# VHH binders against Formyltetrahydrofolate deformylase 1, mitochondrial (PURU1), part 28

Target 1, 298 residues: Formyltetrahydrofolate deformylase 1, mitochondrial (PURU1), of Arabidopsis thaliana (Mouse-ear cress) (q93yq3)
Amino acid sequence: GESLDSSVSPVLIPGVHVFHCQDAVGIVAKLSDCIAAKGGNILGYDVFVPENNNVFYSRSEFIFDPVKWPRSQVDEDFQTIAQRYGALNSVVRVPSIDPKYKIALLLSKQDHCLVEMLHKWQDGKLPVDITCVISNHERASNTHVMRFLERHGIPYHYVSTTKENKREDDILELVKDTDFLVLARYMQILSGNFLKGYGKDVINIHHGLLPSFKGGYPAKQAFDAGVKLIGATSHFVTEELDSGPIIEQMVESVSHRDNLRSFVQKSEDLEKKCLTRAIKSYCELRVLPYGTNKTVVF
Short names: E, the ipSAE of ESMFold2; O, the ipSAE of OpenDDE; V2, 0.75 times the mean of E and O plus 0.25 times the DockQ between their complexes.

## First folded at step 14 (VHH; framework vhh_sonelokimab_d1)

Design z2 (from y1 with S57R F102Y; at its last look DockQ between E and O 0.02; V2 from the best seeds 0.00; counts 0 for: pae E 19.8 > 2, placed apart)
Fold by ESMFold2, look of step 14:
Structure z2 (fold): chain B 298 residues (1-298), chain A 125 residues (1-125)
Amino acid sequence: as target 1 above (298 residues)
Amino acid sequence: DVQLVESGGGLVQPGGSLRLSCAASGFTFSEYGVGWFRQAPGKEREFIGAISSSGGRTYYAVSEKGRFTISRDNSKNTLYLQMNSLRPEDTAVYYCAAGLTYGRVPTSDYWMDYWGQGTLVTVSS
């Protein structure tokens, strides 16, 4: 129903628009005019024009009244501008209306990333639907994390693996309805066949500053090498181990006052924060492919 | 210099078939997912479908209804679109596009870095 009480402020909702085209004069003006003409208000605008590429990337955040500017009209209006500029990419999301991304979380023994993701999800700070958690390690039902999963109706799938059978077909079946996959310290290497079969983005967390310290125990390697910085890297998964495009990296200083235990704790804190920020950036359309192995991260 | 060059467009009768090619140069084609789009006069550009960098997976827009087949030959740096049972509403300029998608199928123009200039397909009696 309609309301005649005009003293009530309209409910404004957020929208985001990502645009990629050949660089040209007037793109920002046209995009901003579209939003302003509908009574929308721009809260943020990011632009990247790389040298020597003659391309334009942008991401805008705005608020608008969905009664004045219906969701379908938002699509139509931005698509008209996309056609005008021959856009290579034009995507609108309205988080309060559009379906959340569906994800699955894969992990092995260590659960610090899973716990952080669940906490952020519960607090409404991570706009995803978690369809399931998959692990090659069984967990006791009386642990805090398992009780959390049960309470929220999130399935936990124990998939025992061997060196000769990583059970990738079983995992593919469990994750087929997701929008992307998150490796939250999953210590098995996904095969090229798995990646092709899944056919969607897979985001990983590595507990070192790639491309340095590839392999299984970056915190221990960094401690033994006497580094003064430790870090974590979140990246897209490709067939080449620990080599996919980087989404987020975080660092922390260390010194002689750190022992192995404090190194590991700092590394785990970096990993959970790095992965969480990468997933949030991805869901907010901040992560755009760029070049052969790079990303634009607005 | 990066180039995507479409060819194979032309005039065809309703019910006929046509195969489009897209020749790529100036980048490592085998690392890129590739796809086809079309734009009819006065209308917005429309996604047709795409294929992963290895060629192992394809994705088609639901409007295609099984009439089109996308394939690629990485040894020839070429993307193909086989179109069957053509209708007058298929009349459009057809574009190929390439995006770095790291083994996954590019499912929209969001992932595309490079575009061709297009080839005209006309379907009329």
Scores: ipSAE 0.000, ipTM 0.131, lowest interface PAE 19.8, mean pLDDT 84
Fold by OpenDDE, look of step 14:
Structure z2 (fold): chain B 298 residues (1-298), chain A 125 residues (1-125)
Amino acid sequence: as target 1 above (298 residues)
Amino acid sequence: DVQLVESGGGLVQPGGSLRLSCAASGFTFSEYGVGWFRQAPGKEREFIGAISSSGGRTYYAVSEKGRFTISRDNSKNTLYLQMNSLRPEDTAVYYCAAGLTYGRVPTSDYWMDYWGQGTLVTVSS
């Protein structure tokens, strides 16, 4: 009887770890050993150690056997290292096992970013769970976007807002179970109280190149200024309007032959791409806070 | 009627200091983010800095960080701008502005609802 050695090759799965602490000797060695000791293999490792700041940032991509290294132990092992170094940040994601980030999309009248995100989402290029879409504008049910949302079971919440009543409590209730929020041309100021109440990250797309051209009419400002480059900026929302840490920027050339309409159109094209990239980077643990108003993007 | 009235402007020597005040009336000052702007002759109005409604947060333009300090006294409905180490390039009409920013810091003229008439600051030897 030939013993069919069914050597089922262990299925290795990918993981990502990000780390932020005060700089010290041997951090990379410890983190690498943690993975190796469990039979994991590092596929990629990126480190950022600024010269004038005693801080350490890292992002690693690795594969491992979940039977040999259970998901809970992965967290425990990295947490042990985090404690040793007093890490400010230590996060592991295992995309094949961990739930996708839950997000809510807030928007106003413009839907170019929404449409792009939904397309990317459908194609598996945006690894998120869209819990709902919230807008201060009503949309007809027979629109392409609304049909798409209905087909996929994504609720659309029309929340009528005024300057006097932003209905932030209602919005907060709708988004309480999300991991982070995305503002896709929401064009409303979320209050400090809302941000505090929500307590999680909010990513915004600004239709201009920050820190320039703040406000609601960046295309016009750019046009009037006679710039040769326009851009879009994805950033974290902070207490300072249009001034949070930047995650992603995209730019495009313009010329004297461009008019305001073409500026707006080019901006929209940049916005949807920029936002999608920013969200993806965030979900892949590529974005970390740096200092008071910057990011490390691996 | 909503009013913002700047005061404290004048002639100062290079390296000198000046404190501007802005007195607000006709609206609930404590609910508004407020800030300072300036406009030099032949130049566009530029943002200097702003402060949240509670006074807990400030934001400054990169060019002005360290020399200028913004504060407010809600009990007096007054906004202040302390300017140190003044330079000839600081010569401008200085404006205070207020915007309903729901506790957040306005960082642009876009969010400002009310404006003062301005006070002239001249830095000259």
Scores: ipSAE 0.810, ipTM 0.914, lowest interface PAE 0.5, mean pLDDT 94
ESMFold2 (binder alone), look of step 14: mean pLDDT 84; pTM 0.853

Design z3 (from y1 with S57R F102E; at its last look DockQ between E and O 0.02; V2 from the best seeds 0.00; counts 0 for: pae E 22.3 > 2, placed apart)
Fold by OpenDDE, look of step 14:
Formats: structure tokens, sequence, C-alpha cells
Structure z3 (fold): chain B 298 residues (1-298), chain A 125 residues (1-125)
């Protein structure tokens, strides 16, 4: 009886690493060696080194044997390199092992982005854990959205807000265990205190092409201006409305045959896609801060 | 060719002092953080201390703090280790190492790119 040497082929799993530091010679070599030394194989590597700034950005995709390179050691090994170069950012994600990012969704009355996100989430195309939905608008329990949330065990929190009281403390309590926030047409300015208190990233979708057409009525502004392109913008949130670093933008052509209603409809379609892409990019470690008000998106 | 050559090792009595030197060649010494390691027989290599590329910052292992002093002369491409109050347990091969750390102090062998061959220090009555 030939002993079938069941050589269980090592299961290789994918990982992602992002790195940001001051530019120096040999960084790529060190990072690559780190992976190779543990038997990992690099599948993709992207680098950004601007000419006028002494900074280095990289994103790598690799596969590795988790038995040979335990998850905790992966972090430690990259952290050692991070310390060597005084890195501002060094993060590893192993999607098959690491927990999904926990997020809360904030919105007002409009729910087109929410609906799209929930559909994508259900289909596994949005790799997040939605912890809750928060809104300053009350919704009936028999709506499609509310039934969906109930079916999936996602709580809906109605938080009544006024101009005088935005109830930011209450919101902070609800979102304290999240990794980042998503504003899907929340239409409220978050205070600096809120942002500081939360201390994590907040991603917003603006229904206009920033830095133009700020505010609550970008479609109307665009229409009145006679533009031939309209867009949606996903960006990080600052206390100043619509002024954070941009993550994603999408555009669509319009013409003199379009009316305000068609502008709004086109905008909504762009918003859905733009926000979903931004969130996905963020979760895949494709988005890094660049300078004071920009992003590197790999 | 990159070279790090340690010197100054030898036999010393307990309580004595010794100064080790490491001469570097084949690379831009002033751009590298450099440090000292030692390995006793049957033991793992251990970190002693390191100095930044400019010489402005030093780091020492807790166990060696106060007895050992690290310095460098970039004009001479030389690293120094002043060892005072030597003990029998200090007996080891002492290694100098260099790493491209961009002004940082290398505190691990992981950061080191180049190594010397070592010099033996024996502390014995």
Amino acid sequence: as target 1 above (298 residues)
Amino acid sequence: DVQLVESGGGLVQPGGSLRLSCAASGFTFSEYGVGWFRQAPGKEREFIGAISSSGGRTYYAVSEKGRFTISRDNSKNTLYLQMNSLRPEDTAVYYCAAGLTEGRVPTSDYWMDYWGQGTLVTVSS
C-alpha cells in the first residue's frame, strides 16, 4: 500500500501592507525582504515618491503561510521596519483573518446611498461590519430599509437634532466602538469637538464636485452655472463643511437638455457609486493622507 | 567592499576598563546608525548600545547603562565603545554593526545592514 504522503499543500493567504515614512534609500528592499524572509510572495507593489517632498508611500499585496508567519509576527516584523524609518503609517490587513471594519452610517432623510450600501453589503461587495444606522429622521418600521435593518439585526437610532442641539454626545456614545464613520447625506456639520472626541476617520459623500458647489444644493448651483459635468465627491470630514481631503470623485456629462430634476437624479447615482468605492478603497488600505489636505489613493 | 573591523579586544581584569574601536570602510559611514553587540559562548547575541548617524543620540541596553559609553568620529569613520567596571559576565565577542537608519538610533540587530567580524573581550582574574 503506497503511503499517500498527504502533503497538505500549505494554504497561502493574502495580506496587504501600507507604509508611509520619510524617503530613504532601501525602504522597498527592506519591506520586500521582510515578506520574502518569511516565505511570502509579493503579488503587487506600488510606490509613490513625490519629487518635491521627502516622503515615501507604498502599498504591497502579498501571500503568505500563516503557519510559518503568524499574524502577530506579521505586525511585529513590519512594526520593526516602521520604527527604523520613523514611519508615520504602517498597517497590515489580512482580510481572511482580520475582523471587518466596524462602521456606523449617519444620514438624514434621503436614503439612496444607504439603500445602495446595504445592498452591496448584503452581496459581500462592501467588506464592513455595519454596527448601526443613525439618523435625525424618524422612519416607519414597515419601510423597505427598516425591515432590512431589522432582518439583519442592525439597529436604527433616531436622534432628534436641532440647530441648537446636535446631540453630538449621544452620537459619540453610539459610535464609540466603530473603526470609522460614514456620512451618507447626513447634511450636518460635525463640530471640531465631535471629531476630536471620536478620534477616528469620518468619510462623507458630497453630492457635488468639490471644491466647487459646496453646501446643501450643489445640483442647483451646477444647473444655474450651466456646467457640462456634474460630480460626486467622497472625502474625509473636517469641522469645515465639504473641505476635507478628497478620497474619490465621479463625474457625468450633462447638457442643456437636462433639467434640475435630471441633475439631481444623476447626482444621486454618482453618489451611490462614489461612496461605495471610497469605503472599499479605505478598507483595502488604498487611501493614505498626503500633506495637509490631500490623499494618496493606490 | 563594505568592511567593519573591530579592534581593542583582549584580556582584562575584573573592574578594569577597555576601549573598543570599529573602523568602517566601503560605505558612507556618516549616514549610518551604528551600534555594538556582543555574544557570549552559548548565549544569544545581545544589544549593547547604538548611536545615531550624526552622533547626537545614543541608546543603551538597560543592563549596560552607566558602564558603557558609545561614541563615534565620522571624520575617521570610527565607532567606539568605552567599557568600564568590567565583569566576568562581560566576556564575549563584541561586534560592531551599521544600519541605514536615517538619523534614528538602531536598537535592534534587525536594523543593521553590515556587521564586523568581532573582537574577543575576556574578563578574568
Scores: ipSAE 0.000, ipTM 0.226, lowest interface PAE 15.1, mean pLDDT 91
Fold by ESMFold2, look of step 14:
Order: C-alpha cells, then sequence, then structure tokens
Structure z3 (fold): chain B 298 residues (1-298), chain A 125 residues (1-125)
C-alpha cells in the first residue's frame, strides 16, 4: 500500500495567551500543562505578580500544530482554566488565523508618525489593518503620503474642524468598524462624549515625558531652555488630558552640539519610534492594565 | 441565577458621603463590564460611570465633576460607588448593571445585560 512521505513535518503556527486572575498556587503549571498536553511548545513565558496585590498576570508565546489542536479547541481549553481560576482576563490570539486588529489613524498637520506607521505596516512589521486615515488638514492628492494611501486602498478623510465644532459625530461614524484608534499627532482634544461613544481603546503619542510636560512643551522652547534630555510618551486616552495609563516611553540625550533642526529631528524620531512600539506591543497582547493607572508591558 | 444586589443607600445630610456596594452572583463577574446609573422621580435614567471587566479603565459622566469614584473588586464579586459632597439633587434610586463587553467599558445602558433592583439614596436635611 501507499503511505505518507515520512519527510512531511507538521506546519506549526504561533499562538499567544494572556491571563489575569487572583494569584493562586499552580497557575503557571496548569497553563503550561495545557499547552504541553496538546503537543505545543512554549517559546516564551512572562509572569508578573505584584507585591501585596494578590493578582497574577502572564503572557505565553507558543507554537502548535493546528490540525492536532484546532483553533476553537484552543479557546475552549484556556476558557476551562479561566473558569477554574475565576480569571479577570483570558485572551488567545493566533495571528496566522485570527483577523488583524482594525485601526484608524488620526492626525493633524504633522505626518512623521503616520509615515513611519505606513512604512512599518507595508513591511509587515505592524500587524494591523488600517481602515482609514482621518485628519483635520486637507492634503493635495499628488503628495507622497496621499499617493501611498491611494495605491493601498486606504481612504483619507478630511474632517474640517473649528474650535466650536470638532466634528466628533462624523469621526465616530468613520471609525465604528475599528478595534482601537491611534492618535498619530492629532492635535484636537477628544471629548468625554466621544470616548463614551467610541467605547474602545484610544492610543496617543505625546511630545514629552509624562506626567511632566502635560499639554505640550514645544521643541523650540525646550531647545531655548537648554534641556539635556528629551522624550516621548505613548499612552491610553482617557477623559483627563495626557493622564491615561502609559504604554511606552523613550528618551534621548541632547547637547550643545545640537542645533534646532537636529534637536527637532531627534524629538520626531523618538515620537515615531515610541508610538510604533506601543502599537506593536498592544497588538501582540503585551499591554495589560494594572492598578489604578498603570500597565504591565511584557 | 443571576443577581445584582445594591446596598449602602439611605438618608444622608447635604455635604455628606455614602459608599454603595453591588454584590454579584450567578455569572462570571470578572468577564463583565459594570457600571452605575440613577433615576430621580420623574426623570430619565442617568448614567453615572462604568469600569471595564479588568478594572483597568473607568469612565464617568461629565456631570459628576469628580465627586464620585467607581471601583471593583473581582475577588469579592463586588462593584462600589463612593459618593462625596452629596446634594439634594443626588436623591435617586441607584442601580448597578453589568454587560458582557469583552474588555470594553460599558458607557451606556445599551451595553447592559443585567440590572440590580436599586437602592434609594435620599439627601435632605
Amino acid sequence: as target 1 above (298 residues)
Amino acid sequence: DVQLVESGGGLVQPGGSLRLSCAASGFTFSEYGVGWFRQAPGKEREFIGAISSSGGRTYYAVSEKGRFTISRDNSKNTLYLQMNSLRPEDTAVYYCAAGLTEGRVPTSDYWMDYWGQGTLVTVSS
């Protein structure tokens, strides 16, 4: 008779599991055993148990054979463990099977963050579907960024705003089919009504190291003040301006050898890197709310 | 059977404080976003605020101006509302509610699957 070629190996795919529950003995062993019992192999396992908070956070990365451990069974098996521990959060993602997060990008005049995100997205380094780009600035169709968006079928929506009308109802309609929003230098303040109506996460990039420098600290003014350290902060948006949980911060030294142009360039480079890393971490399930206004970032 | 039970209501003088509790049973509390609403006699039900299933994100109605604080303790299956600087216009029946939101903050009654019976708060001299 005829048999299968012995050189055929199983096709292994990556999975990620995030778990948050009340701390208890044996959680890591139980979660690891679940993966191992199905022939999966753990590539990474991160755990955080905060002192005196009686909670457990973990993130595991593993590879598995989806024929042996079907996608729906992965959900069921981890849900059983979640129910056993009364888990506060249990999420599985399998990037090769699961739909990518859908996002919209909001910006104003400055596009350095948008351009970096589009570049990373095109290179496959940002695992999202970009549904649209929204701006309160009109752009000519012959610019590089507009041609890029057209070539890739990404709508650009110009939403003209005034101080009296931020057009938030229009923006809500445009973004209703998204998993989260990214403010890539969007200079209008989103109202509490917008945040309530949207009801999902909004991630921002701030020019500076929060909680210092809330509300902006223009690069020219920092340069004139002679600072030796600059930074950028990416954080979740809440009703309180620049006060949401921080996801990522980056810093860089500056010196007397920087002129205004090089100083501004360093600042913009920090912003685009900080935002990109924050979005990637979020999509990879590395960012977990912790305490009252903190995050765990695995 | 699903149950949400509010407690801590009562009579309080203007300027006083109350802490309301909402005890949950019959469902997996930690999977649900939860929030507080109130309804004064003859008025529409008013959203006060809500908190995500993990407790990591909260939203408050603008009208509350920082007087109220929402928190949850998933280990005790309990939602709390701390109310400070109470005024006569805060007199209402206060309801807790829960919705299966998969990590979202339930910002309106649209998101809510279960409701408590309410607890009366009366603010008067």
Scores: ipSAE 0.000, ipTM 0.097, lowest interface PAE 22.3, mean pLDDT 84
ESMFold2 (binder alone), look of step 14: mean pLDDT 83; pTM 0.841

Design z5 (from y1 with S57R F102W; at its last look DockQ between E and O 0.01; V2 from the best seeds 0.00; counts 0 for: pae E 20.1 > 2, placed apart)
Fold by ESMFold2, look of step 14:
Structure z5 (fold): chain B 298 residues (1-298), chain A 125 residues (1-125)
Amino acid sequence: as target 1 above (298 residues)
Amino acid sequence: DVQLVESGGGLVQPGGSLRLSCAASGFTFSEYGVGWFRQAPGKEREFIGAISSSGGRTYYAVSEKGRFTISRDNSKNTLYLQMNSLRPEDTAVYYCAAGLTWGRVPTSDYWMDYWGQGTLVTVSS
């Protein structure tokens, strides 16, 4: 038997609500009244109503007392409003109560994105549970990254691939219990069958400013061509290569003062920051579908 | 080219049960959220409920009152509506509809891209 301590003080905890519905009069009033009526306090509120579309998007951040407004009642109260407006999406997250998203990380040879994500995760800046890391490249057990994974109990799965067998069924089995996948420089193209079999979101990092720079354009070639702007794009994976909805893009100026090493370092820094920010935005419920292939990112 | 065809309608006694089917062709059914609507004579079309593209999430209108169950079989490109404890006010033309909603449940006709022609259900007292 567990004891009850009735002398504990109330603890206010953060909550996030996202809402996506047909635009109508009074939506903001209804949503804010819901929070205020339960003693919650709104700390931030973002709204987007696209031009020439009768659609409403919002994201609110609030704090509340979970004794006065229990977690299941929060869901019920927002679901009632969602029904009233025929909402396409109404989602609540309460990070201190709700389970973290479970992810798997896929990569090939380069690990700069993986390393950055592991550091952010260790520092508590990435609110996920990392279930495993999967790669088509074997790594020596005495490397920094492999020792990090071992120390933290994160499995590393080497999945040897060929052009004839990308072993996608093996990967599907390894990731079956995840909420979404992260391609942290996984250089194999995932098939339409894989994407259908997985059935959840897959987030990728691309080394350019999509859609204008689809495919590979090696850093050395860009450096030799004298470009003045480099970029990185993080996006959802769809069957069409490098064409899924964009979550985050970052850009950096480069000049003749960059040698090859500094140029490559800037490119890698963009990629790791862009991917990490995209994943954080996704986990914080900032990324919403918009149009045929676009996103709202609050 | 896109086609949604409802079937399984007919005459049923009050308190009875009926299962409607909606066969889809001409699009990638597994990528679409799908749902059921009905329209009684002289009334506006009303939402019954919907199911996400994967089938993992469902949503029902309050008027459903727990009597209807929506399911789908993506291998057969078919959406189903199981209706139990039928009442005379359930008499209507029943429509299926599909919308591309990125894995979310389409909760109203606003989100639907394609519609079937309807199947008549008559609950005769």
Scores: ipSAE 0.012, ipTM 0.435, lowest interface PAE 8.6, mean pLDDT 87
Fold by OpenDDE, look of step 16:
Structure z5 (fold): chain B 298 residues (1-298), chain A 125 residues (1-125)
Amino acid sequence: as target 1 above (298 residues)
Amino acid sequence: DVQLVESGGGLVQPGGSLRLSCAASGFTFSEYGVGWFRQAPGKEREFIGAISSSGGRTYYAVSEKGRFTISRDNSKNTLYLQMNSLRPEDTAVYYCAAGLTWGRVPTSDYWMDYWGQGTLVTVSS
């Protein structure tokens, strides 16, 4: 009886690695060898080496056998290389094994971004764990959004804020276990102390094309300026208002036939798409800081 | 009453330097982010730069980076703008503004709560 060696084809799983260090010869070779030595196969490799800056960025996508290359060993092996080159960043994600990023959503009255995010989330197109929604606007429980949140066990926290009392300590308590925050038209200024206290990344959606149209009325500014393109901008929140490193921008054409209302509507459509894409990119390790005010987006 | 009063404006030759001051009163100056704007004749008001309430962080418009320096003295309730290598295109009324920005740097007129009356700077040969 020929023992049908049921060669159970090893289940290969995908991984992503990002790397940032000073530029040096042989980095790509070392990183590739690391994967290959463990039987992994590189599916994609992107490198960024600017001409006027001695820095090296890379992002690789690979598949590997988790039996041959245990998850903990993956980290150790890449960490060894990171130490060798004095890497500023070295992160691995294995989406099928690693926990999803935990996020909290902050918003005000406008909920178009929230709705879009929830839809994408439900469809598996936004790979995050939404821990809570925080708003300075109270919503009726019978709304579609509130029903959705309730159905999925996502708490909604109404946090009434004033200029004098932003209740930032309460917000910090609510978001302490998150990996990063998303401002989905929150329209409130988070204090420098809050940002420092939280100590993690905050992603914002701005309803205009930065840096040109800052503030609370970018659509009006654009309309008055007679532009032919409007946009939305997703960026990291920094100490400078509306001026953090940009992650994603989307644009749409407008004409003399458009009015302020149509500008706003088009902006909203761009905002929700832009924010969703930015979050996805972030979760997929596509976004890295570059310099003081830029990003590398693979 | 809240007041912001700009001073130091005047006529200067191209390549020259000028230091503007803004004296604040009627509010807790040290709690506000403050910044400088300018408006040339027939043009829109433009942002120059700003400084956080503590003075620890500054932000400048891309066009002005390197030529202009913003500082503040909270003990004197005063904001400063040092302008170097002045050009004719720098001719404008310069405004100081203050906004409650919770320790962050205001980067737009939208964030400003109070405005000065402005001081004229003319750069001409």
Scores: ipSAE 0.790, ipTM 0.906, lowest interface PAE 0.5, mean pLDDT 94
ESMFold2 (binder alone), look of step 14: mean pLDDT 83; pTM 0.847
OpenDDE, look of step 14: ipSAE 0.107; ipTM 0.593
ESMFold2, look of step 16: ipSAE 0.000; ipTM 0.124
ESMFold2 (binder alone), look of step 16: mean pLDDT 84; pTM 0.850

Design z6 (from y1 with S53E S57R F102Y; at its last look DockQ between E and O 0.01; V2 from the best seeds 0.00; counts 0 for: pae E 18.2 > 2, placed apart)
Fold by ESMFold2, look of step 14:
Structure z6 (fold): chain B 298 residues (1-298), chain A 125 residues (1-125)
Amino acid sequence: as target 1 above (298 residues)
Amino acid sequence: DVQLVESGGGLVQPGGSLRLSCAASGFTFSEYGVGWFRQAPGKEREFIGAISESGGRTYYAVSEKGRFTISRDNSKNTLYLQMNSLRPEDTAVYYCAAGLTYGRVPTSDYWMDYWGQGTLVTVSS
């Protein structure tokens, strides 16, 4: 009999590169040539230059053949360009190969954000590995959330807290192996010591449009004030409460026909969507720090 | 300071009735959902039932259906638990709890932010 040894078409996979350096002539040309020289094809390219070419930010999306351009060579080639420009940041991710970010989720009583994130994670819509869930509230083992966590091998840690002891050293130990933290309605204020000891990004969801209505009960405050627009804000946590760089905001109209219950319903829907989008954008390298308290979100 | 204080516990014979009260202070009681929990000796704390902030809706754990009635009087900042047909297995420390539930009826400790110190109910001959 006869034998046919035809080669199949190459399997192309997506890659993402973010770059931050002082602005100079030829950066885009060099970055694009790096990709093209290896047979890669750029599908999207975003650039931001905030001042008279003083700093340069970019995010590129491309597809490439990992046989022709191995993962380690991708790193080396972009590192060579980073050295040429004295880059402040150069990061490559290849989602189909690279490990997902590891996160821990912190919450207090309300679980609407946790539930949404777990469902999105199960559906493959949230590109993370969830190492644990931590709460200062105990939950019964027969609830839907607790059974979900057990089925998927995600530990739930009840850490009882008081005004005098927030148990931050205990929390810090539980989250030491994560890439970033997500506060999914965690109602305790993290101290500067915690933030210093953790040393990585912490992303929060605030149930209001920052900087307005800072504090713990924005929906009630908004209802009492008679606002016509409510919202949710996802932001990085800093030592100053509810003041870190904003990643995502969402809004919803309200009127005199809304009571406190419908305000809460609308607010919860905004919070879960806002947080989920912020986390996804962060994991896709779309969120870059900019200035003293701003972000570029590509 | 927020305070929840249970009262009305004591010794009662099997088949008897007992009414517990929980007096609240330090917060706007009418904005909070409230409920009752109990902990029998050597057992985990269990949920009995709860009532919405307006008093218009209630939820009871399946095991407690039909014997216990939860009510509230917002003008007196007080939550009540009427217990009928008491059995020795109802012997426990009974706790009241309150939380901002935004119109929901609590079905667990999910929304419960404040807790009382408990009152002992003993059912025995």
Scores: ipSAE 0.000, ipTM 0.118, lowest interface PAE 18.2, mean pLDDT 84
Fold by OpenDDE, look of step 14:
Structure z6 (fold): chain B 298 residues (1-298), chain A 125 residues (1-125)
Amino acid sequence: as target 1 above (298 residues)
Amino acid sequence: DVQLVESGGGLVQPGGSLRLSCAASGFTFSEYGVGWFRQAPGKEREFIGAISESGGRTYYAVSEKGRFTISRDNSKNTLYLQMNSLRPEDTAVYYCAAGLTYGRVPTSDYWMDYWGQGTLVTVSS
């Protein structure tokens, strides 16, 4: 009886690593060797070394055998390299094993971004766990969005806010277990204290092309200015209102035939796409801080 | 009644300097982010810069960075704008504004709640 050596081909799984440190010779070699030494294979490698700035950025995509290279050892091995170079950032994600990022969505009356995100989420195109939706606007339970949330067990929290009472403590309690926040036309100012208290990244969608057209009426500003391009901007929320590092921007042409309504509609279409892309990029470790107010997006 | 009153405007030669003041009353000045704007004839109002409630953080428009300095004295309920190396294109009515920004720095007129009447600055040889 010939023993059918069922050579179970090892299942290789994908991983991503991002790295940020002071520039030095041999970093790429060390990082690559780290993967190769464990039998991993690099599928993609991107490096950014700016001129006149002694910094190194990298993002690698690789496949590896989790039996040969256990997930905990993956972190340890990269951490060893991080320590050697005094890295400011070293993060590994293994999407098939690691938990999805937990997020909360904050919004006001407009729900076009929410709807888009939920659709993408449902389709598996937005790799996040939506923990809750928070809004300063009450919604009827019989709406399509509310039914969707209920069906999927995503709680909707109506949090009435005023200038005098922003109920930030309540919001903070609701989002304490999230990895990052998404503002989808929230249109309220989160205080500096809130941002500090939360201590994690907050991604906002602005319905204009930053740094221009700040504030609450970017479409009108654009219309009045007679621009030929309008845009949406996803950025990190910082202490400066509407001025955080930009993650993603999308633009569309407009003309003299467009009116304010068409500007708004086009903007909404850009917003939902822009935000979804920004979130995806973030989850895929494509976004890194660069300098004081910029990002590297691989 | 809430009031913001700008002063210090006037005629100045190119390359000159001017310091504007904004006196606030009728509200708790120290709780507000405050900033400067200007509007030239036939142009849209533009953001110059702003300062946080405590004065610890400032933000400037890219075009004005380095020439203009914003400061505040909460004990005097006063906002200042130091303008150096003035140019003819700086000719405008300058406005101070205040917004409840909760420790963040306002970067647009949208975030401002109160406005002054403005003071005219003319840069001309």
Scores: ipSAE 0.691, ipTM 0.865, lowest interface PAE 0.7, mean pLDDT 94
ESMFold2 (binder alone), look of step 14: mean pLDDT 82; pTM 0.831

